# Designs tried in a protein design chat: VHH binders against FAS1 domain-containing protein YDR262W. Part 5

Target 1, 246 residues: FAS1 domain-containing protein YDR262W, of Saccharomyces cerevisiae (q12331)
Amino acid sequence: KNVVNLITFKDSNGKLHKRLAPEEIPPRLHNSQVNSYPLGYKGMRDFSRPAVNLDDILGTQQRKQQEFLAELSPLSLESKLSLVNEVQIFASYVRNDVETYNKVSDPNEDLIIIAPTNRAVSQLTLKPWQFPNNIDKLESDGATEKELDTAIQENISKFVRSHIVVYNDDKNSYKKVSPGCTLLQSIDFTESKKSDSETGGDILLKKEGEVYYVASSRDEKFHAVESIENGSNGVILMVDFTLVGP

## First folded at step 1 (VHH)

Design r5 (framework vhh_rezetamig_d1)
Fold by ESMFold2-Fast, scan of step 1:
Structure r5 (fold): chain B 246 residues (1-246), chain A 122 residues (1-122)
Amino acid sequence: as target 1 above (246 residues)
Amino acid sequence: QLQLQESGPGLVKPSETLSLTCTVSGGSISSSSYYWGWIRQPPGKGLEWIGHIYYSGSTYYNPSLENRVTISVDTSKNQFSLKLSSVTAADTAVYYCARVSGSYLRGAFDIRGQGTLVTVSS
């Protein structure tokens, strides 16, 4: 039987695999993380490198709590994503984009992940694997299984990469727009742009009082960050909306 | 209101095992939203994360301490415990138990016990 929601992905050794679409994969339970160490000797972060600091990105001073937690939060973003029940649909999509998943587990990366809640993803009129490529139309037009799987994987990669920012002080992925407000470039924006324009971006991050807010080009409205989870290789901002949609 | 309280011996001899228990009151340790952890502060030094545990028994340890540390949970008693083996004078510190949400700026260590001083000395 032809399974439209079957996806193809490439592992870290370059081998191709097929799995059910991410929304059909049960969320990772805490039990699957039994005795998982934050990072081994092979995966230890170089703590001499600057950690992701939201207050520095926004032009405010680093707080004592942020400094303390950055030093004491040895869990990778991969581990954090697998343990946060509220973002498991998004986490499943991340696991099905091998190149992005490798970045999320890389101790030498510095990432800002804007993670949509299960509620936010479930409220979409089309599932993330169904846009922007129109899978139903491709199937009705006689696309092969391989072509269909490729289009689904492209949709998943775009969805995932639209929610992740690579932070690098040498190659700034951010620009201050106003006090307390900074423009960020997602991985998808960086890959799709035709020019290395410093003025461009698809995500706005701001802070008002003690609350952080995120906006995207999708609806251009600021949404409150519900929680912030620090990892050894970056930070997760949990939000109740998706940065791209149908 | 949720409260955490450390208990255990305040003196441990070198080479022995340091054992502490944290009692949780005013809430359940069997919460899917939280981890339960241990941090310490040696005299005149900064805070050091030791490890944390989920109510299912899943554990995460500081790599610098992982060969000596064991954290366990007893959901029937609403308690979790720390064992640190082969102690030396460098393990002398105030030990705190804490609730850990993973929420960086909104209370990753939002509730801590009062702390208990453990001195390693002959």
Scores: ipSAE 0.000, ipTM 0.133, lowest interface PAE 17.0, mean pLDDT 73

Design r6 (framework vhh_rezetamig_d1)
Fold by ESMFold2-Fast, scan of step 1:
Structure r6 (fold): chain B 246 residues (1-246), chain A 122 residues (1-122)
Amino acid sequence: as target 1 above (246 residues)
Amino acid sequence: QLQLQESGPGLVKPSETLSLTCTVSGGSISSSNYYWGWIRQPPGKGLEWIGHIYYSGSTYYNPSLENRVTISVDTSKNQFSLKLSSVTAADTAVYYCARQGYGDYLSWFDPRGQGTLVTVSS
């Protein structure tokens, strides 16, 4: 949660607006300067633990000892996100969700991050902090600064967590739906489901030939994974779309 | 429907002045609600804030660039501009113009332009 000084004013239509004071904007918006280690950083990955293996998840190939070792990277997902220019907007949102950022920097996690490109995020009709809570409507209805900050942070967390899968060997973490196609559960899905609906998922992952594809389970519109970056605590799948939108 | 578009030379020689203009459409730059700014992204690096301007002409600059940067606004044309003097190869970057309002800290971007690549080379 990033709480900053806001200037409140009314437009010509009587609507209340807030903006950042100039003093709240850092001298440099360089990712490495704002991507500081969060409280609770865990250190180094235990490389004896199995790495995320997409082919094993899909059931298209069984894990081999040599392949397992070859997939490990000394760089964490946190470091990888900061280095991939094409996903900087998404990476900035990840940094503003403290709980999720702690998982991304934790060497004892195994994550699958479906990272939308800057292009994909920029094409949204609303920015990730503006949905699903309607921030403009909340402001026009006279919501307090605290209520607006809470709604905005909820929007950011939902967007970020809808794109990240916490991988584990638990059978409830994924479900094979067809040959080469598996249903995965995002963090947002696992937080939203109750004990009576602990099965299912919201992200579809498939492989055709040498290319991986990702879709939202809601519309099943598959998009090719443009690149894959392996980190020490998981994998980043770069895609030119967002799994959730306005 | 607010749109921002960068324009200006894509090539600048070392020691010369880099000059870019941002054209705002679908909204007024004379809004008291927003600042209008410039950010850049060098190849392989993160975003760097350059500065921003209020429609009244009040300017705020990155301290590391403040002796080389000038931002100006032309409310009659609904435009604002960047001048960066004494450029070097380190100034090679994609330059973006952006509206800065509520939530414009790194994670809360309002509308910004598509970006324009400026290469500093002899």
Scores: ipSAE 0.000, ipTM 0.111, lowest interface PAE 17.1, mean pLDDT 73

Design r7 (framework vhh_rezetamig_d1)
Fold by ESMFold2-Fast, scan of step 1:
Structure r7 (fold): chain B 246 residues (1-246), chain A 123 residues (1-123)
Amino acid sequence: as target 1 above (246 residues)
Amino acid sequence: QLQLQESGPGLVKPSETLSLTCTVSGGSISSSSYYWGWIRQPPGKGLEWIGHIYYSGNTYYNPSLENRVTISVDTSKNQFSLKLSSVTAADTAVYYCARLEGRFGELYYFDYRGQGTLVTVSS
């Protein structure tokens, strides 16, 4: 009945260690979190501004950012995901997909992460590693452990990548569909080569008043964004639903 | 209605082996979806993962404890067990058995756990 994450970390020798999460983080680790950004490969990034600006994507006014204190943080999305207790189940799935985790840790990326809450993930009838490949059926049909592990990794990758957008302003990777509403392409969508579809994406982002909303383009059922966390390499939008399900 | 129940001696002498068994009811231990493990909580401290086992017999141990820990599974009895050798007063804790989900990399969730059993190491 109790859901407690067991997470990994690397020591100075590169050895993986396991700890129960959330674990009490010593104050010294919090104070050193800015060091999560690679010092030797800072590129030409301007750390005085967020990597992703939702109002620029939506074409909405910037006045709110000028009226309120903006959080301008050198902390990466990796660090931000580890600090947001409400999305730790999703965060653990991100860490399990090596290629995507590398993007989340990369200071040169610009990502929009649509992060489902622990509640949203827990309400699914199957865990993310159990769909869309039917793991129980594969096992019953005599699949090997390697075949099961491959199918489960595919499930995890699809779940994680369906919630992450690689934003690149130079490529105009977003498409405005109406005033204040923009169509985005998840990593999963781009990998499936559905870019030529009439919709051109799988995630809808809109703003009404001061509230941001997210929907799957599949059903256009909008959910309010509960919180927004800015990182040095992108933004996290916390939502009460999952973009893909069983 | 899955239920896990710890059993074993509540008192162990220093240098002896701590032995606990977890009985699983309301579900099968023979499932590719889950691992079965042990965690403990010493008085006034946080939870510590001890190790876990897959129904095939594959084991994964906390590196700090790996030289003293053995976890085994008995699918015919729907049980799994912990042996911790050469115990000291530092091993005094409430011990929990648990089901863990997630089979990739080093990430797992505690899905269900028992109510816990106190084991005191004292002469």
Scores: ipSAE 0.000, ipTM 0.170, lowest interface PAE 12.9, mean pLDDT 73

Design r8 (framework vhh_rezetamig_d1)
Fold by ESMFold2-Fast, scan of step 1:
Structure r8 (fold): chain B 246 residues (1-246), chain A 122 residues (1-122)
Amino acid sequence: as target 1 above (246 residues)
Amino acid sequence: QLQLQESGPGLVKPSETLSLTCTVSGGSISSGGYYWGWIRQPPGKGLEWIGHIYYSGSTYYNPSLENRVTISVDTSKNQFSLKLSSVTAADTAVYYCARTYRYGSGKYFDLRGQGTLVTVSS
């Protein structure tokens, strides 16, 4: 009666509104979910609304009646990553970064995960745990086992965090660059001491026709998003390249 | 509408400082979401990013050049400038000023000036 859980959303004019959370609607209790929501009102998500609306971020409005039905009570992003065969190498790196893994499984997050395919990761000249810290050089310079482990963990964390965006309306986590094109900030960008988090970004997302495209500073070209998977706490965009490299 | 124009000496002596200015017209350098920077192309080589600045003064430099580069902004004149110290013949290039919406590595540029040739020679 006195407990009201509100979710913030943007309308077509960009105005922020608050609405009642799904617990004000009879809950669909799915104990088979890998990540289960709390039985209280606080932190509950609107299951009838996608966790992240890419068209809203880009300003490209369209009807999605078919997708609406498909998004009722979806699995968490952690569960979705575990089930998508083509991104299993990337998913294994996510599991090796404790803070990011916890964020990906958090039902109160809204994430955009740009997941490189197994092919994209396998085409790298160095594995993600080998850059940007040069592990071979550290070892040859006499680094201790603990120092090597720390450098490897930093490499993994940077790789994973460079592919994940925290969508947050209150923090202005995206900026429109042109019609249908938006600048996004990865977790690595926002945590970097060299980042101007107010205005800058490291990922471009655009839509042309019905196809989404992603670009990074690595090669300065747009790559088509091969597939999109919606989860309860965000969206996965599968791409044929890695956003950072050696 | 918006355009960029480089200006400065076309000849610099070895060991001296190369100084260029970019004038922004048709829009404000204080426009949010954009960084203003410099790139160069040596004869017969690819493009090399030098650095960027945000209108507030925050700068990001190419690590290979960072000890020699200073970029500054003058919002009152709608201009930004490049200083490259201790020049050698290897710094001979066409220099472009550019606009970008990214801060790091500077590989994205949506607008560029026409370029100005700077020759390092005695």
Scores: ipSAE 0.000, ipTM 0.113, lowest interface PAE 18.3, mean pLDDT 73

Design r9 (framework vhh_rezetamig_d1)
Fold by ESMFold2-Fast, scan of step 1:
Structure r9 (fold): chain B 246 residues (1-246), chain A 122 residues (1-122)
Amino acid sequence: as target 1 above (246 residues)
Amino acid sequence: QLQLQESGPGLVKPSETLSLTCTVSGGSISSSSYYWGWIRQPPGKGLEWIGHIYYSGSTYYNPSLENRVTISVDTSKNQFSLKLSSVTAADTAVYYCARWGIAARPGYFDYRGQGTLVTVSS
């Protein structure tokens, strides 16, 4: 039940208004990373090649060079996510997770972003900010606004990090499980694993013919990748499902 | 600068459909940062969230109302609308259109309209 009490305040013209207490959305603090090169920067990228090569990861055949080059973009993943209308709900959650947003805007990163469509997110029985922490229960149990905001932010962080893979030059961020099929570790998996030697994963990526498919390793139900966008620091795979849910 | 304004009939007969429109000025509804929605306050009761929409057309409805509610958006007119079918006297309330950040819980608005009273009676 979403019944709440109004608060009364006086505006700059002296008029009384009623509204709910506002929630603060932190401002974007790290736009400078688009224009600054931190210590350890990889140097100027070769923009004639993708930052992440999915076919090398899968052991599959690549497209013709001319068609492949036409799909490459000098735009960062941050810019690409902002421009893809179909994933704006997911993109908005990425923007509200400071640590993840910093990775998406970092030119030193090579990321695979599995971006669920607005449809996929809207069809969830609970919204990304509502799980796995039960926000309604925390509120009912008397949690403070600060505690609720922390739990909500943890939910958002887990959701976005479960959809992003950090590609490693050492190639130890993935394991081939069968021809054309590879097991990947999301950021959430890597942060949650018990030791650095744990070689499992939570995302399955495969290619059949010219079509890429993604599944959660938990249920192995593959969904076709609807579009692929190459950015300067990684790749975006758009899918009509979410890798984690309530 | 941002202003939201409700419009629609103040009287609706039982069993008919309540239709309201919200006109947004001083800002664009085609914003990836915000949801646009409807909240109501029955006489003597607190605020109840009805539903909201993202500019892409994605909708979210209060489960207690979802089989009677339709929210739509018209980005070319900078407007969004509410239709509530099969109304009864229990739907008599002041109806507000509102905006809130995508990280906010439904109904936790930063801007709202002045409200419009809708009375359900014969």
Scores: ipSAE 0.000, ipTM 0.142, lowest interface PAE 18.4, mean pLDDT 76

Design s1 (framework vhh_surovatamig_d1)
Fold by ESMFold2-Fast, scan of step 1:
Structure s1 (fold): chain B 246 residues (1-246), chain A 122 residues (1-122)
Amino acid sequence: as target 1 above (246 residues)
Amino acid sequence: EVQLVESGGGLVQPGGSLRLSCAASGFTFSSYWMSWVRQAPGKGLEWVATIKQDGSEKDYVDSVKGRFTISRDNAKKSLYLQMNSLRAEDTAVYYCARGYRYYDSSGYFDYRGQGTLVTVSS
């Protein structure tokens, strides 16, 4: 049950404003254009190879299939997110977290983005900006608009960062829990659990045959990756569920 | 075809000890991380302990560290949980599970046994 959501926020002059929730903001066409920003003056990528090697993470021996069948692209993850209609709600949340958006736009990053479909986000009982901080309760308890704005932004940041993994080519950094199955750490995990950041994780990735699957601590089952989009600075795995929820 | 069969549960007094066993069949036991998870009456499922394929790495939930020891015997295809200094709060059905925990108390476990009841009461 999607309805237009408005977020109340306070500007630098103390005025209260209402804006569309990030998922209600239309995608920006400028950022969907090829080479909307210079990709190449600093840290040009080798576009003949995927930026992220999923088979190296999993310890599988299918490098030839990944090289042959991979959709290689000079487009950044920013451009790819803007072009994939099925993940536009998630993409709008990414654009509303400045630090994460800058990372997604950075040609020197290597990222795995596990992007939930519009359907998956729409099926949540609360919008991503409404959890884990309970915005309605904070408002009813007399929180200031500045406190509400901070809590909303924390919710958005946690949601997007819980779906993004910084790729490390050191295969010893990943926990291979079973054949073809590896435990990964989201940005949110690495930033919030510093004493445990080198032990454990919050995302499982596995491969069976030619199909990739993702699981999270939110539920007990793997979900098939519906599509894979390679960008110049990482990969997007489209899934039918959200890795965190209310 | 995957089967996990727990045994060793029972009634013990606070401060007592108990050893749980799990017999695995229908898969290559030595290729999987294995875990123990528990469910107390009226509570949700809680991850307890995990062990790497070769036994070289072990993790525990904070409330059992220093009291419980997870181990495995790959030749016998068996998983064990040695429980010492038992407390009333340890009362739960204990399940043998195939998989690894996440950073919180949950985890992905694709198979669990039928469970064995551990009651800690005087």
Scores: ipSAE 0.006, ipTM 0.362, lowest interface PAE 9.8, mean pLDDT 77

Design s10 (framework vhh_surovatamig_d1)
Fold by ESMFold2-Fast, scan of step 1:
Structure s10 (fold): chain B 246 residues (1-246), chain A 122 residues (1-122)
Amino acid sequence: as target 1 above (246 residues)
Amino acid sequence: EVQLVESGGGLVQPGGSLRLSCAASGFTFSSYAMSWVRQAPGKGLEWVATISYDGSNKDYVDSVKGRFTISRDNAKKSLYLQMNSLRAEDTAVYYCARGGLRFLEWLSFDYRGQGTLVTVSS
C-alpha cells in the first residue's frame, strides 16, 4: 500500500509525465499495525544515550563530543529531515513513501540515513521515479495507468530505501572488511534478498582521520560525508552523491 | 557457475614486486566489478582493492595505496594486481572476488577463487 500522490501531465508529443505531488503524509493516517521488529528495534527509546554509534560499527574509538551532541538533540529524524534545507528533494521522496516515512517517524527505530543533497539529486539524468523501471518503455509497450503508477511507486521506494540502513549496536552483526571499513545493508538490499541468502551488502562505510566516507555500486568510489545530523532515533549523513542512479 | 583462478604468488624479499593474475569464467566478466581480498596466516579476510566493470574507477585499502595497482583486461577476462614495495605484513593468500561495490557479495565464499600465496620474507 505504497500510495504515491503523482500529478500527470501530457506534453506536445502526447507523452505522459509524472510529478510528485507536494502533499504531506499526516502521521495519523499510519495504517500499519502488523509490525515485524527491525534490526534496530529496542522498545522505548533511551534518550540518555545516542541512537547510533558509527564508531562502534567501524570498530574505532568513540568521539565523546559526538555522543554529547547526540544526547542534547531530542529531535526525531523526521523533524531533522524537515529542517535540513540541503536535502529537501530527498526528504520529499521519503514523505511520499508511506512505509519509509512511518519508519523515519518511529521513535523506536535506530536508522542511518545517507541523505543526498538537492544538488546531487538534481544532477541525475533521470529523476528517481524514472528508474530502475523504464517508465517511458512501459508506456510505449502499452502498460495501463495502474501498471505505470505501480512501477513509479516501486522506483521511488527503491531509491529511498537504498539510502537507509537499520542500525544494530551488536558489533558482530556488521561485516568488517578492513580496519575502519564496514559493509552495510540498506533496507532495499535486505528486502530484495531471501532470509537464507543474505550475505553481503550494498553500502561501504569507512572513517579516515576525522572524516566518514560512503560508497555504493553506482560509481564504486568513496564520497565524503559533508555533515552529520544526530536525531533521537538515528543519524543523517549528508553526501553530495546518490547511492543509486540510472 | 562462477570460476576464478588466481596465479602469480610466490616468495619475495621485502621491497620486491609481484604481479597477480586472475582468470574468470562462467559469467559475463565485463559486466562486473572485481576485487582482490587477502587472508594473512591465522587472521581474517581483508579487502585490498576494487576495480569497476570498465576499469574507470579504482579503490584501495589505505595500507597499499601508492604500492599496489589493480587493473583488468575485459577481452581476456582477466584481473590483475601489481604489488610493489612489498612488506612482511603483505604476506597472505590473495583471492580474486567477483564484485566490488556493484555486487557486494565479494565477502561471500561463493564468489572467490582458490587463492594464491604471497610470502614476503628475507
Scores: ipSAE 0.005, ipTM 0.239, lowest interface PAE 10.1, mean pLDDT 76

Design s11 (framework vhh_surovatamig_d1)
Fold by ESMFold2-Fast, scan of step 1:
Structure s11 (fold): chain B 246 residues (1-246), chain A 121 residues (1-121)
Amino acid sequence: as target 1 above (246 residues)
Amino acid sequence: EVQLVESGGGLVQPGGSLRLSCAASGFTFSSYWMSWVRQAPGKGLEWVATIKQDGSEKDYVDSVKGRFTISRDNAKKSLYLQMNSLRAEDTAVYYCARGKLTYYYYGMDVRGQGTLVTVSS
């Protein structure tokens, strides 16, 4: 398996900061070069690309040198989702949507995943596969098995994709709402191609003090981000709330 | 037509108080969440406070919590913002806005002309 050399740096608090050594950062690879890696190697992030930086998106001031530096994890977001016990229900829905699953395991993507906790999903009055298409009504109205399967898959895809943002390294592409508050576009929003260019987004991200918050049209309230997990191809923001619901 | 008319702004010393009012017309006021937003000189629009239709739920930006109080009188079709312990950084044009401020309203603000609040010694 590939071994990557890390530079270890300690701040004044004695905390370890890890970063890939410059000689170990892979250049942008041609497709033919990817095949030269050992069999079973799924590829590495192109570390020449800017990593996801939430404070850069928000335009918030970075803390001083003593704050922990962002560490690039060797694990993909898919691997991280599978390992974080608190989001396993959401992770199972991600795996059910093949296109999204491929995106979250792709080292060439940079994603922000707002992952709802098991508790948040379990508290929904309908399961994610049951909305917004009313499956019980479709069945009662005589929908075929294929029509039901299609509606269920649409529900799952919408639920999952409503929680994932594709990071753009041009921070000026984001709509600034106010200082420390930025409007983001989920994959679902982007693929729906909503024409509202001024408001063009469905997720609000803000930072107040040291705490991040997210909001959506579901209840129009900010919900605190309880933890942040870094993957090689993005970040996971864990929240005790689902951004879309029945 | 929908109209929101703000009043009550003015010059006040740091530590002072002001009460802003907003008179609504052209829509069923009691059926909408209402918000206050502000814009400081040279800065973007900032959400300040929101109140539910019946007044049962209120939210505030952290910098004004404990100092500002949002309220409404549905019979008078009026929204209020009581501002106490005012600071220089509260200097802004304050706007009354219809609805709970959401992603969909940031580019399509339904708001009044605003009332200027200047906090200066």
Scores: ipSAE 0.000, ipTM 0.147, lowest interface PAE 15.5, mean pLDDT 74

Design s12 (framework vhh_surovatamig_d1)
Fold by ESMFold2-Fast, scan of step 1:
Structure s12 (fold): chain B 246 residues (1-246), chain A 121 residues (1-121)
Amino acid sequence: as target 1 above (246 residues)
Amino acid sequence: EVQLVESGGGLVQPGGSLRLSCAASGFTFSTYWMSWVRQAPGKGLEWVATIKEDGSEKDYVDSVKGRFTISRDNAKKSLYLQMNSLRAEDTAVYYCARRSYSSSWYHFDYRGQGTLVTVSS
């Protein structure tokens, strides 16, 4: 059974902290280069770029100038992911995929991150680095260390990229499937189904009343968005499920 | 045990200045990147500034660039934040934070108890 271990430790001031146990991500795949970079090396956001607007995607629009000005100055998605305790497992996987981490830290990107909670990830029967490539089978079949490392990194990339959408401010680019419900394409979908990218999608977003809901297009089982965190380069939707699984 | 203790917070008028200090103990201070993080009333944590282990690289959130200066003294195991031209929006509890060895540069192992900075006329 998959159990994601968080460790709780007490500092000298008596304050309790939680972090991922070292064994939750294969050490050989850790991106050590990220630890050497200063914050803000990606430059500043061009604030003339349109901010992510979920209601615009859904075909509804509310004009709130004061909210708009406040949204222009929040922390980046990278900062938000690192500071939100409830999504630290997902955040750690994002940091282990160099290309995705670079996109999340880019102030001139506009992203929708559907972030599964620590609890949601811990309920999976396999860890995210163990699917869809069957690592145990590859190892038993005599795969080399290089082949295993490649398969594990592909699993990590697919997992994180399946939860991230690149926002497009042209509302006509989004396929409306019903009133208040729109089909979205994750980064993984766009890369995997390039020939179908203009007609398909793997994520459903809808709004009922004041509550947003997300579903995988595969099963159409909607889950309420538990919280929304606005960043300068996008939005984080916290959910109690994963969009892909074993 | 790792310990971080902030000091220097207080009440200042807009346009005023404050210098925050952080005393570190229980680890090899000179081998860690250090940061200042703040939390305004009713808001989440916001990263403010970071400094490399040897002081050669510094970075700041845009709203404080040109106004705040981060520095460190490895011999004294101390981290500092010089805050000039303070604004009402800078009102927050300021935390000294140590970057996690094996994590991203935004992830922190430890932070202190914080020091309150109030900017009000």
Scores: ipSAE 0.000, ipTM 0.122, lowest interface PAE 18.1, mean pLDDT 74

Design s13 (framework vhh_surovatamig_d1)
Fold by ESMFold2-Fast, scan of step 1:
Structure s13 (fold): chain B 246 residues (1-246), chain A 121 residues (1-121)
Amino acid sequence: as target 1 above (246 residues)
Amino acid sequence: EVQLVESGGGLVQPGGSLRLSCAASGFTFSSYAMSWVRQAPGKGLEWVATISGSGGSTDYVDSVKGRFTISRDNAKKSLYLQMNSLRAEDTAVYYCAKDRIVGATRYFDYRGQGTLVTVSS
């Protein structure tokens, strides 16, 4: 039998059960660098309150603040990503980018992770490690093994960093585009050229009724957030699309 | 629209066997782990077995290990539960389940109508 990863859950009667994680295999292209924080590390975060308040970002007020808290809210985002079966392909890419993996395990970070489902990633015409650097072309042009590994790592890092926002609890730091709609900056955007870093952004977040929606600012095609998972150091928004593609 | 339709239940004697089937539609079947859950008369829901999207990994509740086998056919979008060495305690309505996780709490997004399995002495 293959190695099985088990997660725990409660049924409708409160009984605790276990479930297998999806079998999506991470790409073989990683540096095996040691994470600074072990799986399940909770740090000194106050587990009784959410690390990220989406309604503060949107300029709206949530009457029931605690309704954003999911079971296991004391767990880190890294632990939460490992437990959510529907995002295991994305989670595997996060694990293969050591810098981002360390950030999602860091109890001193507050992150918004927009996690594409296994379905969303599987529908891409090229895998995340294959763009934006054209790996096949680099190899045919005579790139060395080290140069190919570097280009592949850059592709993976760009993909995962394009889906993660560093939360700031100063709500004035976010650009409001309309009531209930805010422009956010991914880590990839903030690490890019400085020219628009303080006023621009690459992700749109909005709320209509009780449903959150996200879009790439490039095409403004909104997709509903399918689930929200609170961790000790941030929040995961599960979506059935990718913010960047080939 | 997601649909799950179970079949194969019936009356069986202790020690007998049954094979349950679940036909899925409305979603990319091979991308999701699937489960069988059951509800005995007068009791709550009990998880029975789970199979990964590819079919390579399985897990079972201790009381059915070695007796039940979960399997799937992704080309036919079908889930199966082979039940051997049935006991009176296995009497229940069996449901095919597709769910999602919020935190570590599993919510049954979609659950079929169920199929009744009665094991009589």
Scores: ipSAE 0.000, ipTM 0.116, lowest interface PAE 20.1, mean pLDDT 72

